# Ledger of designs, part 16: VH-VL binders against q95uq1

Target 1, 197 residues: q95uq1
Amino acid sequence: MSDNHEEESNVPAYVPGKHVSVDQLKQQDAEDEALKRYKESLLGTGVHAPKDDPRKLVIKEMKIQIEGRPDTIYPLDTKELIKEMKTKPFVLKESCHYKITLTFNIQHDIVSGLKQTNTVYRKGIKVSTEKHMLGSFAPQALAHSVTNPRHGWEEAPSGMLARGSYTAKVVFTDDDNEEHLSVEYAFSIKSDWKSDD

## First folded at step 5 (VH-VL)

Design K24 (framework fv_patritumab)
Fold by ESMFold2-Fast, scan of step 5:
Structure K24 (fold): chain C 197 residues (1-197), chain A 118 residues (1-118), chain B 113 residues (1-113)
Amino acid sequence: as target 1 above (197 residues)
Amino acid sequence: QVQLQQWGAGLLKPSETLSLTCAVYGGSISDYYWSWIRQPPGKGLEWIGEIYYSGSTNYNPSLKSRVTISVETSKNQFSLKLSSVTAADTAVYYCARDMGDEYYMDVWGRGTLVTVSS
Amino acid sequence: DIEMTQSPDSLAVSLGERATINCRSSQSVLYDSNNENYLAWYQQNPGQPPKLLIYWASTRESGVPDRFSGSGSGTDFTLTISSLQAEDVAVYYCQQYYESPLTFGQGTKVEIK
């Protein structure tokens, strides 16, 4: 039960099977008044995609929120910032409560079945792989936002050898198996905060 | 300088809960992990779990369903509870200090013999 | 879990002679990035708690006599007592602290021949 579905309860839930351009979506619903109303709502007040930027997914920022501490924000809207990410690790205190929010724009076409695969490494060895379905997103003026976990907080590990340095790689793909973005980052789990953390 | 003194019930019946306490003298309980280790008579050492002075715990998966470690920073002490004991839990139980963010144990209590018999 | 295996189970050595105890881990306990081995050795006299001898595979704890030395890397480690003394009659345990749960070897009993 999405927010869009709540406002247009008489319109079927939108579950695209393939990447569809805004123009193609317009053509396909010519005979269906309910679908027309839904599509007009989805397209909003207008969409301005740069013609010389081929990206369909543009991450604006990654925000690390830790309960009781100031937010840490990483801008990621350029290739240079994305490459620099792995050299600027963030710190989690053992058992702290945290969440990560991605703010992003979709350009050109609807992205169907956007999924993130996050793989975490410790001492060169893969320790976990998490897959999270984000949903289907259309080009729109306002940025989309997704938080992990979607509800509440994630708790950082604690105790024996949970402390230490980690690296991670997150890959964004869709239901057409198109890879939109790959980001490498680093973090550390420590027994306590330092003044500069 | 730092010394660990431990105490608790030495004789239990099957199904009872084992309760042991370890007190820290000559230093602060703060900024360290504190562990419990056991040793059945004539056998080797088995790590039970650890606790940070903030209350964060990590347990041996083989014992996790039965074990609880707690800390009382105001008294400079920490405690072990092991539920549903059987004869297999008969052992000398040691408390120990983990070194900082390192996990070898540099200070040990004298041990408490716990016997579980019907 | 990382399994720690010691050899021999029991060792008889004459006073003043070298005692050598081996410890093998089922997985490497060497962290490549800092080149440190997460391995410790303990000495246990009858009726006493274990006493830390060596950490980081080769670093002697304060107050431990020079006759004790640790060596090895990765999966194979050795504790050496260069000249056995009467007070060295004890059971010796290796321990990995590379990953949870923390695990110990089965122990090696050192006796006078």
Scores: ipSAE 0.000, ipTM 0.448, lowest interface PAE 14.5, mean pLDDT 80

Design K25 (framework fv_patritumab)
Fold by ESMFold2-Fast, scan of step 5:
Structure K25 (fold): chain C 197 residues (1-197), chain A 119 residues (1-119), chain B 113 residues (1-113)
Amino acid sequence: as target 1 above (197 residues)
Amino acid sequence: QVQLQQWGAGLLKPSETLSLTCAVYGGSISDYYWSWIRQPPGKGLEWIGEIYYSGSTNYNPSLKSRVTISVETSKNQFSLKLSSVTAADTAVYYCARDYSGDEYYFDYWGRGTLVTVSS
Amino acid sequence: DIEMTQSPDSLAVSLGERATINCRSSQSVLYDSNNENYLAWYQQNPGQPPKLLIYWASTRESGVPDRFSGSGSGTDFTLTISSLQAEDVAVYYCQQYYESPLTFGQGTKVEIK
């Protein structure tokens, strides 16, 4: 469980290191064989980001997992899919158990202290803000995966006032406060699942 | 800032379908709910239903079997269809913005469209 | 459904005097978690759409004169016009937004004596 208020206390005391490109990292360590091999094992051989894609964070998909139900998957690897996401709300039944998994690639540089800030709104009013430290990630061919909650399940709210439609905005930043991506999505909390899905 | 302009058929015969459209100017239809509310002559206000820009709808149970609300985000507009009309459906119909969601208050209203159902 | 009842149905008040309109909900519209009352007030002049005056029971909408105030909690609410002006002659409606379907009071007509 990540506590964003405790993590925030580390930001003023911690001086973030500068991010280094894959090419610069390899060049710096050219004569130290052990360090060079170690760094190249982290980055993988032949790892190349598309020259026409400056993104450091590329989300492949968001998966909504609900206990006892099929997974709902949103592909998010293009700008168009990200923009469309908020028009495709998912449904949570009152008190259901759920978790959300993000699958993503890092390009160009190692990202230190990747953090997500998720703000949920109802009727234009902020309902909650939750921050999660995801970790530090290197460019590699195989996608990274992070699930929230890390262990077990979250329980959806219940009650007449909890039912309704919500929007949310998740912002991804790092230790240098660089904003990598912002995604808007929507969901609803209902008394029962849609019978004719 | 935000203005709602509405139009549609004003005179109907019993059994016909009422069709009204509301266009949003000066702001985006996105991220808000949009409602239809009616007022019979000399009477109070009745909420008909609402739509989120994604297409999700909520209807007043008393009208649910006859009501369809739709949204066209590319045109910044939304519409009401009410089937099988009777004289009891004679009213001024208003479109309005829910302040960013279901079950809230209405901060912007259209001018109203008088719909008369007579034989 | 939550039934909204206003009193009186009609009220005649002299210019400059206080007007008081009451609204009662059939069940509480107070949400304990955020301590907010899901209640709004509207003013409707003849031939015009309703205009939002008050939301969250006591918050005045931008541009609404300070002579309008809302009070109350739970099931009993009041709209007060501290000094009636000629342009305040209208029908006033309360509305709950605690649960669907959204419901309005029957209206209170305010007239000059």
Scores: ipSAE 0.000, ipTM 0.440, lowest interface PAE 17.2, mean pLDDT 80

Design K26 (framework fv_patritumab)
Fold by ESMFold2-Fast, scan of step 5:
Structure K26 (fold): chain C 197 residues (1-197), chain A 118 residues (1-118), chain B 113 residues (1-113)
Amino acid sequence: as target 1 above (197 residues)
Amino acid sequence: QVQLQQWGAGLLKPSETLSLTCAVYGGSISDYYWSWIRQPPGKGLEWIGEIYYSGSTNYNPSLKSRVTISVETSKNQFSLKLSSVTAADTAVYYCARDMGDEYYFDYWGRGTLVTVSS
Amino acid sequence: DIEMTQSPDSLAVSLGERATINCRSSQSVLYDSNNENYLAWYQQNPGQPPKLLIYWASTRESGVPDRFSGSGSGTDFTLTISSLQAEDVAVYYCQQYYSTPYTFGQGTKVEIK
């Protein structure tokens, strides 16, 4: 249902509703035999999830990477950490280059067409909505990792009117519109870095 | 099942401030936008504004100078204040839930008739 | 602001016959990135709040009878009641949620002949 809340503040390069099956993941890298074999291992009878943890998607961390600065890492593998994230804002200097990396595990069953929808607000006004298709993933012991943007860096806005405090909400859904996770976070855009940033 | 219960003053004089409250039962106020929508007698629907449980608001530009929406997460409720009322503000006022970030309204309060005597 | 216009303002339909209501937006409410139309339909009975029938132009809300269907894309939308029942006598509103302020059509009153 997160596909349904998108507004035309940002137009993603890829179609959010397109289903990316495990077969399609294998086909995408047909020329890379090592990656093909690795993906084939994901399709077999894989790692069994802990019986006491019913989650299919476990986000281990969200990492904010800013060119020339230390990474900001938010562990998100518990419900409490997810709720606390919005109280721990990060800072972006105007025009800085940044990217966001998610590290996660898939448990119990294959998750088909995992998507994230990120909506940003300023003073209650929606300023952007970005949709990213992450792909289809099978259970495995090693964590998956996805970075946005896929290439290079995003550039933070600049100017007197761009500076200020922002809130955001990211929602993870799949092809069945099952919501796996919702996280709220906050950040600010400043003219220069603070000594404690 | 989610239910919205609303209350407030139903009869006002011109220049007074309208104050209505909406309480959420059967679900959390968290992670949703909550709206106020009004309907003058015999007329259509007009969206007034919305609030996120963090306190972020969006208002209809036509009403922005007179409208304040607030939220009390500890009480699972949100409220509308509309200042400087006139006879044109006579309407049934509804509270409603915006479905997540999707902004159509899936649950509605029963409505409160507000009459402004002129 | 996006203006929503419905037609007709009212219609009378015999029990068991098809009712068709049109809604037009002053600009497209289709978001190309997700190929979704940000359009909803509501039913309002006298003295009651509006009830959600359809969202995303064609997705029926849980519990809404199959006789209600929505169609259209971009700027032109239709709500169809395939076989009118007595309980369907109401005013119907379309709503765009593509951008703020959210706006509604003026309403279409459906009556039995």
Scores: ipSAE 0.000, ipTM 0.432, lowest interface PAE 17.6, mean pLDDT 80

Design K27 (framework fv_patritumab)
Fold by ESMFold2-Fast, scan of step 5:
Structure K27 (fold): chain C 197 residues (1-197), chain A 118 residues (1-118), chain B 113 residues (1-113)
Amino acid sequence: as target 1 above (197 residues)
Amino acid sequence: QVQLQQWGAGLLKPSETLSLTCAVYGGSISDYYWSWIRQPPGKGLEWIGEIYYSGSTNYNPSLKSRVTISVETSKNQFSLKLSSVTAADTAVYYCARDMGDEYYFDYWGRGTLVTVSS
Amino acid sequence: DIEMTQSPDSLAVSLGERATINCRSSQSVLYDSNNENYLAWYQQNPGQPPKLLIYWASTRESGVPDRFSGSGSGTDFTLTISSLQAEDVAVYYCQQYYSYPLTFGQGTKVEIK
């Protein structure tokens, strides 16, 4: 897994703004009912998060799509499933084309400047670190979806040195440097697919 | 414990095709690489090639176009064919398991002596 | 191709004494990203297939006596037998698994003096 560093240079630097709550967005439009209604529709159905679930970011699933092969889907909406993720590795064939889609909900407040940092290790040694800005997301009933790469496919590495078992840690943070979630997962790069794929 | 058992023709004439088979016992052929390695009398070891249980192969370029490795997962076996043999192909031939990036050759067959003579 | 050269071709050592075998690769077998040397050592007793002794240049295979040790990095590697025993009379081979094709050294024969 090589990062496309040139793509990162195309993302302009920005100064993170103050986190804006759902209630503050609604209050900004108090004098204009049509604009208030419009903004409420942009926030979705107006359903509120459970008070006994403090999570602001809830990942529903991670989908691994490989060109020419069936999708692999990991449900991740509970703490148990997240903890089990690293025990269920997936396989990438050398030079295969793949992409990863996350579906998630935001609860309680708007999350400003959500970022993911993905660090890959081989035998305990860090081999790559990749950062992606996902955007700002509001609480809503409909799940958000983000696919990486945005367009086309990522290509798995190839060669004797690239083959083997990997572990990875992805950390989700925001503009306030609040860590919302950390997930560890595993994968392997093989010359061909496993029998149970 | 994994055990590799080899067999095949040990005496060949120049221009014939060498054919050897290796059977895997005590473990699955699936999810591993399997190699052939040879050792001419009084010389060192030469890697011939490898096969993944799915059929993907990598061959030593020095033997390219003469070597074919195949796998038969239903019988837990893999095989070597080397065409157009000459006296230079006289060697002990070993099959071995390759686990990729962890061990190179952790289990070996006992070897088969192949002699090429007129 | 990466050429592996061992020295000496043969070595005579008294029982209980130290034996050292050298292996040189024509190019580095150290992968910078994981800081590992893709080098293994094998022991071959007469009439038997090679047996794995050391992998990653210095990691001893399970069941291998601790008198065997590997050292070195990059292009120069050493296999050491700290106190030679009678069963250690064998031919020893180094092997790189950094790139295809896989290559072995020519072997070093260890004999009792």
Scores: ipSAE 0.029, ipTM 0.560, lowest interface PAE 6.1, mean pLDDT 82

Design K28 (framework fv_patritumab)
Fold by ESMFold2-Fast, scan of step 5:
Structure K28 (fold): chain C 197 residues (1-197), chain A 118 residues (1-118), chain B 113 residues (1-113)
Amino acid sequence: as target 1 above (197 residues)
Amino acid sequence: QVQLQQWGAGLLKPSETLSLTCAVYGGSISDYYWSWIRQPPGKGLEWIGEIYYSGSTNYNPSLKSRVTISVETSKNQFSLKLSSVTAADTAVYYCARDMGDEYYFDYWGRGTLVTVSS
Amino acid sequence: DIEMTQSPDSLAVSLGERATINCRSSQSVLYDSNNENYLAWYQQNPGQPPKLLIYWASTRESGVPDRFSGSGSGTDFTLTISSLQAEDVAVYYCQQYYSTPWTFGQGTKVEIK
């Protein structure tokens, strides 16, 4: 089939058990060692979060790259920019090759199992939901960067029924089910690029 | 950008102590864990241990009684001492950087061949 | 300790042909909470230190050609070279970083047929 929608992660909600098996305790110990390692690494970075900024995840920008065209960059480091994102749609030509890169900082503590859930709508109807595991990240001076797809390019849909205006909502969560950020954005799929040169 | 340069004794007699040093260039030693990994001729890789700039260490249990890893933050260097060597300790010894977020090894020294012979 | 076992020990493949290397862990290296596999692949050319190829089981390191790909989850992992080139003659190692001590497979030698 031609439908390219696929779920990339399946992380269950936290449900505390009454007791835990020896194997489960060993897995928890392995996780604790990894977290300890991340935290000890963090101490060496010398990164200090602003005292009045409680955010653990700060998206600096979202970059849309289209093969053969200039990059489109959306700064997202303020609440106003996040709210206005959906009024600034980007355009994809049918079958064009594209990729999206997120640049972000982590503050205060490690973020374990950061994932994004991207839901796309057309005329209010949900047309796809994609989940992408981004990984685990520690605070550091240099911003983290994640590109989707991680390899090569993604291909935009084609056909008369694919053309039109879309809205989307991306939600960033972690292993503790903490919601770090939610962003609404918009895009359009068109038959050709504008003739402007 | 980051480069690791290693040096130390290449020829030892049984019962002596092996001493190797690794110097970090192009980056801060304080940002990561740093490991020693060895490879006997014609064989696979064996992790020896790691150190964080604070002095925190983790050693392979199989070598823990003989291994000491130390760090000199002011010189951007870390070192390996392996006591009571035998012919079984003959190997190429590598220093490497652990990724702080992932624990795989992204930068490696060139290796130092250590030969233990009677 | 987590034991890593590779197969085959050696592999002879014609230029341009697909090479497949398998790696099995004695216990799962998938952390269910983040859905990540703590598995890396390295290439070692004669006389050189190992070079990182793949981490998180399937993420290609910067500068590594796209003919290299990693797949698998849990205990079974595969490194694939889609079209073998002369410079790919090397020994390949898998590594788990799920828990200490960090452990490597015994290595798979890839040679031209």
Scores: ipSAE 0.000, ipTM 0.407, lowest interface PAE 24.1, mean pLDDT 80

Design K29 (framework fv_patritumab)
Fold by ESMFold2-Fast, scan of step 5:
Order: structure tokens, then C-alpha cells, then sequence
Structure K29 (fold): chain C 197 residues (1-197), chain A 118 residues (1-118), chain B 113 residues (1-113)
């Protein structure tokens, strides 16, 4: 099998592929009611980015949901939390049904064609690479949320060759080839849950 | 709590097939891997293979594909077959539960001595 | 395969004295990403199956006396019995579970002097 775990994503959102500030977008269409309404629906009214935070993508949390189990939540809104994530692995039982939800804010400018590339390693050996298109997102007060898979559940692998400890690196990029964030994390595929899981 | 009871062949002749069974009491066979491990008299331990209750198996390559492990979830038991035995297969055979994150063994059966002679 | 070698093959220790058993793997059993050593220790009394003492190189199994401790990382590991009791006369085995096939050391027999 090839390493490109490419699949067609159902991404309905479309936003222009050029970076334009929130202020510039609002000024450009000031007297056009239809464009103003459309722009307000994308950008949110009264959006302000922190002056000392240059990030365009701020992930608030990653949530691991497993059918029949409590959610595991990783806050990721600081560089320190992102760095520590790899020391706090999560567990997937063989063949369990799971999904991952990202909650995030966009700051400063619209991010067009946000995508993630997730590469998984076992004992230093690359075992898979998956690409997922998340969509295009605008600055707004309320956080955006994206769940993969969009419908139903993903099934964890099974068997001895699948069991074991893994590390993964996820990289978030956009249509302008800007790298917004890179996160390293760890997980294990096990035959059974721990009693406190 | 969990107890493993094992039984099967004691004396075999060269070329015959070894057959052993292990029954799990005090717990479910589901959601664990279960292993067979052997020990020749006066020697160390050799892992033979393992099985998950779904039927997925892993075997020690040194046994040259002579090994088959099977599971009967309805009876809460699993079994070992080792074909074409020789005197080198004389050993105490243990069944065990795989436990922990990446497989060490926390519960063991009492062992079955298998002697291959003449 | 990862080969496990123990030393010594046998040792005689007086009651109340320290017993030290070494185990060496032919390849590292440390997984760098989680900093875990995939190494277990077992005790086997005559006529009985092995009993788990220690896993993850240094984690003591429930019910195992405090006098047993495991240490080491990578390729070199030690099982220590701080004050030998009569019930500790047994053969001790190390085991790697880093990769298939799982492999054991040849065993170390501990006897009373």
C-alpha cells in the first residue's frame, strides 16, 4: 500500500485564497448591503485579535471521543501545552470506534483551505500519513469545531502488528503554504483499557 | 481471581501432533491476548504464540509454521496444536494471559509436561 | 530477535543479604517516545509456573514485597533483592516485550549459602 492516505473531503466552505485583514475586507464592501451581510456572516462582528499574539490559528483543544468511554481532552492554546502533549499519551483499544474533534480560533485574517497532515510513527518508523481538508475559516468570537470523521466513527486497527506505542506529528497548513502549527503527540493501541480509562 | 486450567497430551511419539487446551475461569476470555509458553526440563522459557478472542494470532518464527493456536469463546478456552513433534519439543507447556501495555504475562496455568520419546 | 542474557547463571546468598541479578538485551528495549523500557522480571519456584514480579523495568506488581526492585534502561537491567528471605529461593527470568517474538533470559538460580 501507498503512503498517501488521501480521500475526498466534503468541505462546503469556500473562501478566497488570498490573505486580507478583517478591517480591509469590511472597508472594501462598506456601501454594498449584500456583500456587507455576507462578510459579517464569515468574519463575525467586532472581532479583535490580541496585539501580542501573531498566530492566525489557535487550537483551544483536541478531544478524543471513544464510543462508550469518557472523552479525553487536551488543551492546546499555549506553546507549553502543545510541547507537553507528547508526554501525555492517550489509549485506543483494538477495534474501538473513535473520533477526534478540534476546537480552534482564527485570528487576524481568513485562513483559506486549512488542512492537516498527520504522520504516525512506531519506534521511529513511519507507518502512515493522512491528509484531511478542514475547510476555510474566518476570524470570529466563537470557536470553530471540526470532527474527523464527519459522520460515524473511525475504527482503530487490531492485531499484534497494530498494537503498541506510537508517536504522531500533525502539521496544519493552508492554501498559501503557510505552516500555522505543528504538534507532536503519542498514543497506544492496546488489547484492553486500563481500569481508570 | 482469574485461573487458567490446562490439559492435554502427556506422552507423544516423534511425528505426532501435540494438542493442549487452556480454560479461563473467574474472568472473560474476551478483550485479552492469551499465550502459550514452554520450558524444556532444566532450561529457560520460550514463547510459542498468542491469540486474541477474535481469532487473531502471532507465532514465534522459530517453530517453523508447525504451530496453530485457536480459540473457542463460547467455552472460554483456547488451544495449542504443534505438528511433527521431535524430542526437542519435550517441555512443560504453560498457558498465560498477556497483560500490561505491550505484553508481559500476569496469570499462568499450572503447566503440562509433554514428553516426546521413541 | 532480541537476545536476553542474564548474569550470573547462579548465585548463593546468605539470608538477609543483597542479591543482584543482571540482564542484558542485544538491542535497546527503550522506546524513546514514551521513555518506557519493555522489560519484565519473573520468579519461578520449583514445580510452579513463573510469577510476575516487575514490569516496565521498575514497576512492582501488586502483592510483590518491597525488597524486590528493578532498575536500568536501554540494554542493561538489574533485579535487586535487598534482603534475601528463604521464600526467595527460585529461578529468576527477565523478558523483553519490545518486539516479537517475546524473548526471555536463560535464568538465574538464587540459592541460600
Amino acid sequence: as target 1 above (197 residues)
Amino acid sequence: QVQLQQWGAGLLKPSETLSLTCAVYGGSISDYYWSWIRQPPGKGLEWIGEIYYSGSTNYNPSLKSRVTISVETSKNQFSLKLSSVTAADTAVYYCARDMGDEYYFDYWGRGTLVTVSS
Amino acid sequence: DIEMTQSPDSLAVSLGERATINCRSSQSVLYDSNNENYLAWYQQNPGQPPKLLIYWASTRESGVPDRFSGSGSGTDFTLTISSLQAEDVAVYYCQQYYSLPYTFGQGTKVEIK
Scores: ipSAE 0.000, ipTM 0.452, lowest interface PAE 15.8, mean pLDDT 81

Design K3 (framework fv_patritumab)
Fold by ESMFold2-Fast, scan of step 5:
Structure K3 (fold): chain C 197 residues (1-197), chain A 118 residues (1-118), chain B 113 residues (1-113)
Amino acid sequence: as target 1 above (197 residues)
Amino acid sequence: QVQLQQWGAGLLKPSETLSLTCAVYGGSISDYYWSWIRQPPGKGLEWIGEIYYSGSTNYNPSLKSRVTISVETSKNQFSLKLSSVTAADTAVYYCARDMGDEYYFDYWGRGTLVTVSS
Amino acid sequence: DIEMTQSPDSLAVSLGERATINCRSSQSVLYSWDNENYLAWYQQNPGQPPKLLIYWASTRESGVPDRFSGSGSGTDFTLTISSLQAEDVAVYYCQQYYESPLTFGQGTKVEIK
């Protein structure tokens, strides 16, 4: 029911004009070198991405947390699991408090301004589009974790008109508008949990 | 065992507001949805709307502009108001409990015949 | 809205014989997560409120005689009375509770032949 989320922090594409001075090019080179050194300091020695895996973003799992109920965990680290996601809908009770946590690895290079765009449909009709800025992330051995909302809980909609089956598509992009991943999933809003729960 | 008792105006003139009340006995009004359903003489059933004990309502879109359902948890009662009545609103009006939290109905009031006539 | 259509509008059945009532929904009422059909059947005797007979398309309400059974899935449903008794003379309604607004069939009147 609450649409309290962080704003998308996409900046407009920077167009410096038709000329770039030698001083500006040298400044860009210095910034690239600083970024390279920063990246290497985060990675250390002995940390390597698989050479046969070109992905920069690897989602390990999505966790649906509902206040007062057990967590629902979806492993998403393979193409097959991602394809399966929409056949395994989760249930939200009207007005329940929930949050979603993504656990992921970044490979090969720093991803700047990672964001998700989540579009929800009911019977083919678009009912909402929400954007969440996740942040900038570097390759490292430990998985990154981001929870939305960052603080507190989101509240599920309520009322007979809100009940029903939904489908959603989430697209992960960065500041360069590179698409890293697209996932389709399904969920239902019900007046109560399954009777045997 | 749960029982629903209903009462209200039986004879109305066109343009008046229909007002009916349903009282719940033998159980709590809490944690259930409660509905109003009507039946014109000799015809089928039409769902009017529902209310959760917290006050949240859902109405049939065909009646939404004229319908208000309210709940008074302290008295274990809920009520229906239907404004701007016409002869087409002549029907037996039933209150009912939504079973579990799905919209099939396990307990019904006895019905109140409402006639709209000049 | 999901439109519910019953057939026939009326039928006459001899005592002890089988009565069959059909109900069709304009779209599926099968909930994919539960694999349950959101369909109920009611019996209405003259001058009385409807009485719940069947829910989830095939689950018989407590206290309802076992001669009543429901079957079907998706869009096509059947209520069967295996051996008609005198007290079964009534109008029967199907109802979907899959989506808002809740809708009922037009009713099927069952009479003794």
Scores: ipSAE 0.007, ipTM 0.479, lowest interface PAE 11.2, mean pLDDT 82

Design K30 (framework fv_patritumab)
Fold by ESMFold2-Fast, scan of step 5:
Structure K30 (fold): chain C 197 residues (1-197), chain A 118 residues (1-118), chain B 113 residues (1-113)
Amino acid sequence: as target 1 above (197 residues)
Amino acid sequence: QVQLQQWGAGLLKPSETLSLTCAVYGGSISDYYWSWIRQPPGKGLEWIGEIYYSGSTYYNPSLKSRVTISVETSKNQFSLKLSSVTAADTAVYYCARDMGDEYYFDYWGRGTLVTVSS
Amino acid sequence: DIEMTQSPDSLAVSLGERATINCRSSQSVLYDSNNENYLAWYQQNPGQPPKLLIYWASTRESGVPDRFSGSGSGTDFTLTISSLQAEDVAVYYCQQYYESPLTFGQGTKVEIK
């Protein structure tokens, strides 16, 4: 792979703030109207999280954009869809330009210093690891999105040594080293795009 | 269906350059990678290298210093040159289509016997 | 390089009887992520180019008779001809396509007893 080098970051590191749950913030607001307004201005639109869903980070979808081709979108908002992801590989033509966007919601608590680690494997051998500091995210109705690369396009590798099947593992962690989500996906690098049953 | 037809010089002297050509019929050369594979008399198969229509090539490291594979997309054909031949290069040479990106071979040319002798 | 070793070097089988050919790789050709074995089998009749019989260790190529089957995983693979016919007299080769350079077994010659 072309990105088999030292770890990279797309964004500068953020200084982690004091960790406080959304419920604790809202509870504290009951005692002070000025503080309540201030916190409401920071949180924006309120978010209702299901009682039986303990996830702080909920992936909604992964979008594969390839220059000159239609977007491929994988819905990922259930644990079952996430598990199926690795069995539904997408295809990258040698040297094509592509980017991957993950769309997600935050539930329950503010997540401080969210970091994404993307590791790619070829035939079980690790070929690259990229780390991206994404920032801090609050619960809100509008979904958050992060795109890699942050700017422009990634170029798919080319040649016999690059062709074949790959898997990738994306892990989201925060400043407290809490792992929020792990998604495994698969892709192939091929000489050309071909429709197949 | 796809058919591969091959031709080239069959008798060479030591130190000469082997030159073979393979023409693709029934399909576009731009859709696949294409390989050369050889077989010395009474022995097994040895992969020589591959090419894509863009000119990208990959060679068996054991032969890399002597091998050149080229493609002519307008004629739907590709060619092998092997320099500095010796008696050890005596073999039947096959062109073949790489199936997908996995490098097993679904269509083969009929083969060209190349004999290197003084 | 992945070294491919076949056994036996030659095999004589009566018409209608089962023929079994083994192929061993010096390292695994199983890719864990897709659970596929990067192994193919070819048949070579005298004076002809090799013909693809099986790929992904057990998938039969279109047009190949049902009597041919492939099995195995990782480093040990088998090609079976359930009922040998006269046209099956040939040399058989296994090939790995797990990593470059591509390598073939030395071949197994199948003859009629």
Scores: ipSAE 0.000, ipTM 0.460, lowest interface PAE 13.7, mean pLDDT 80

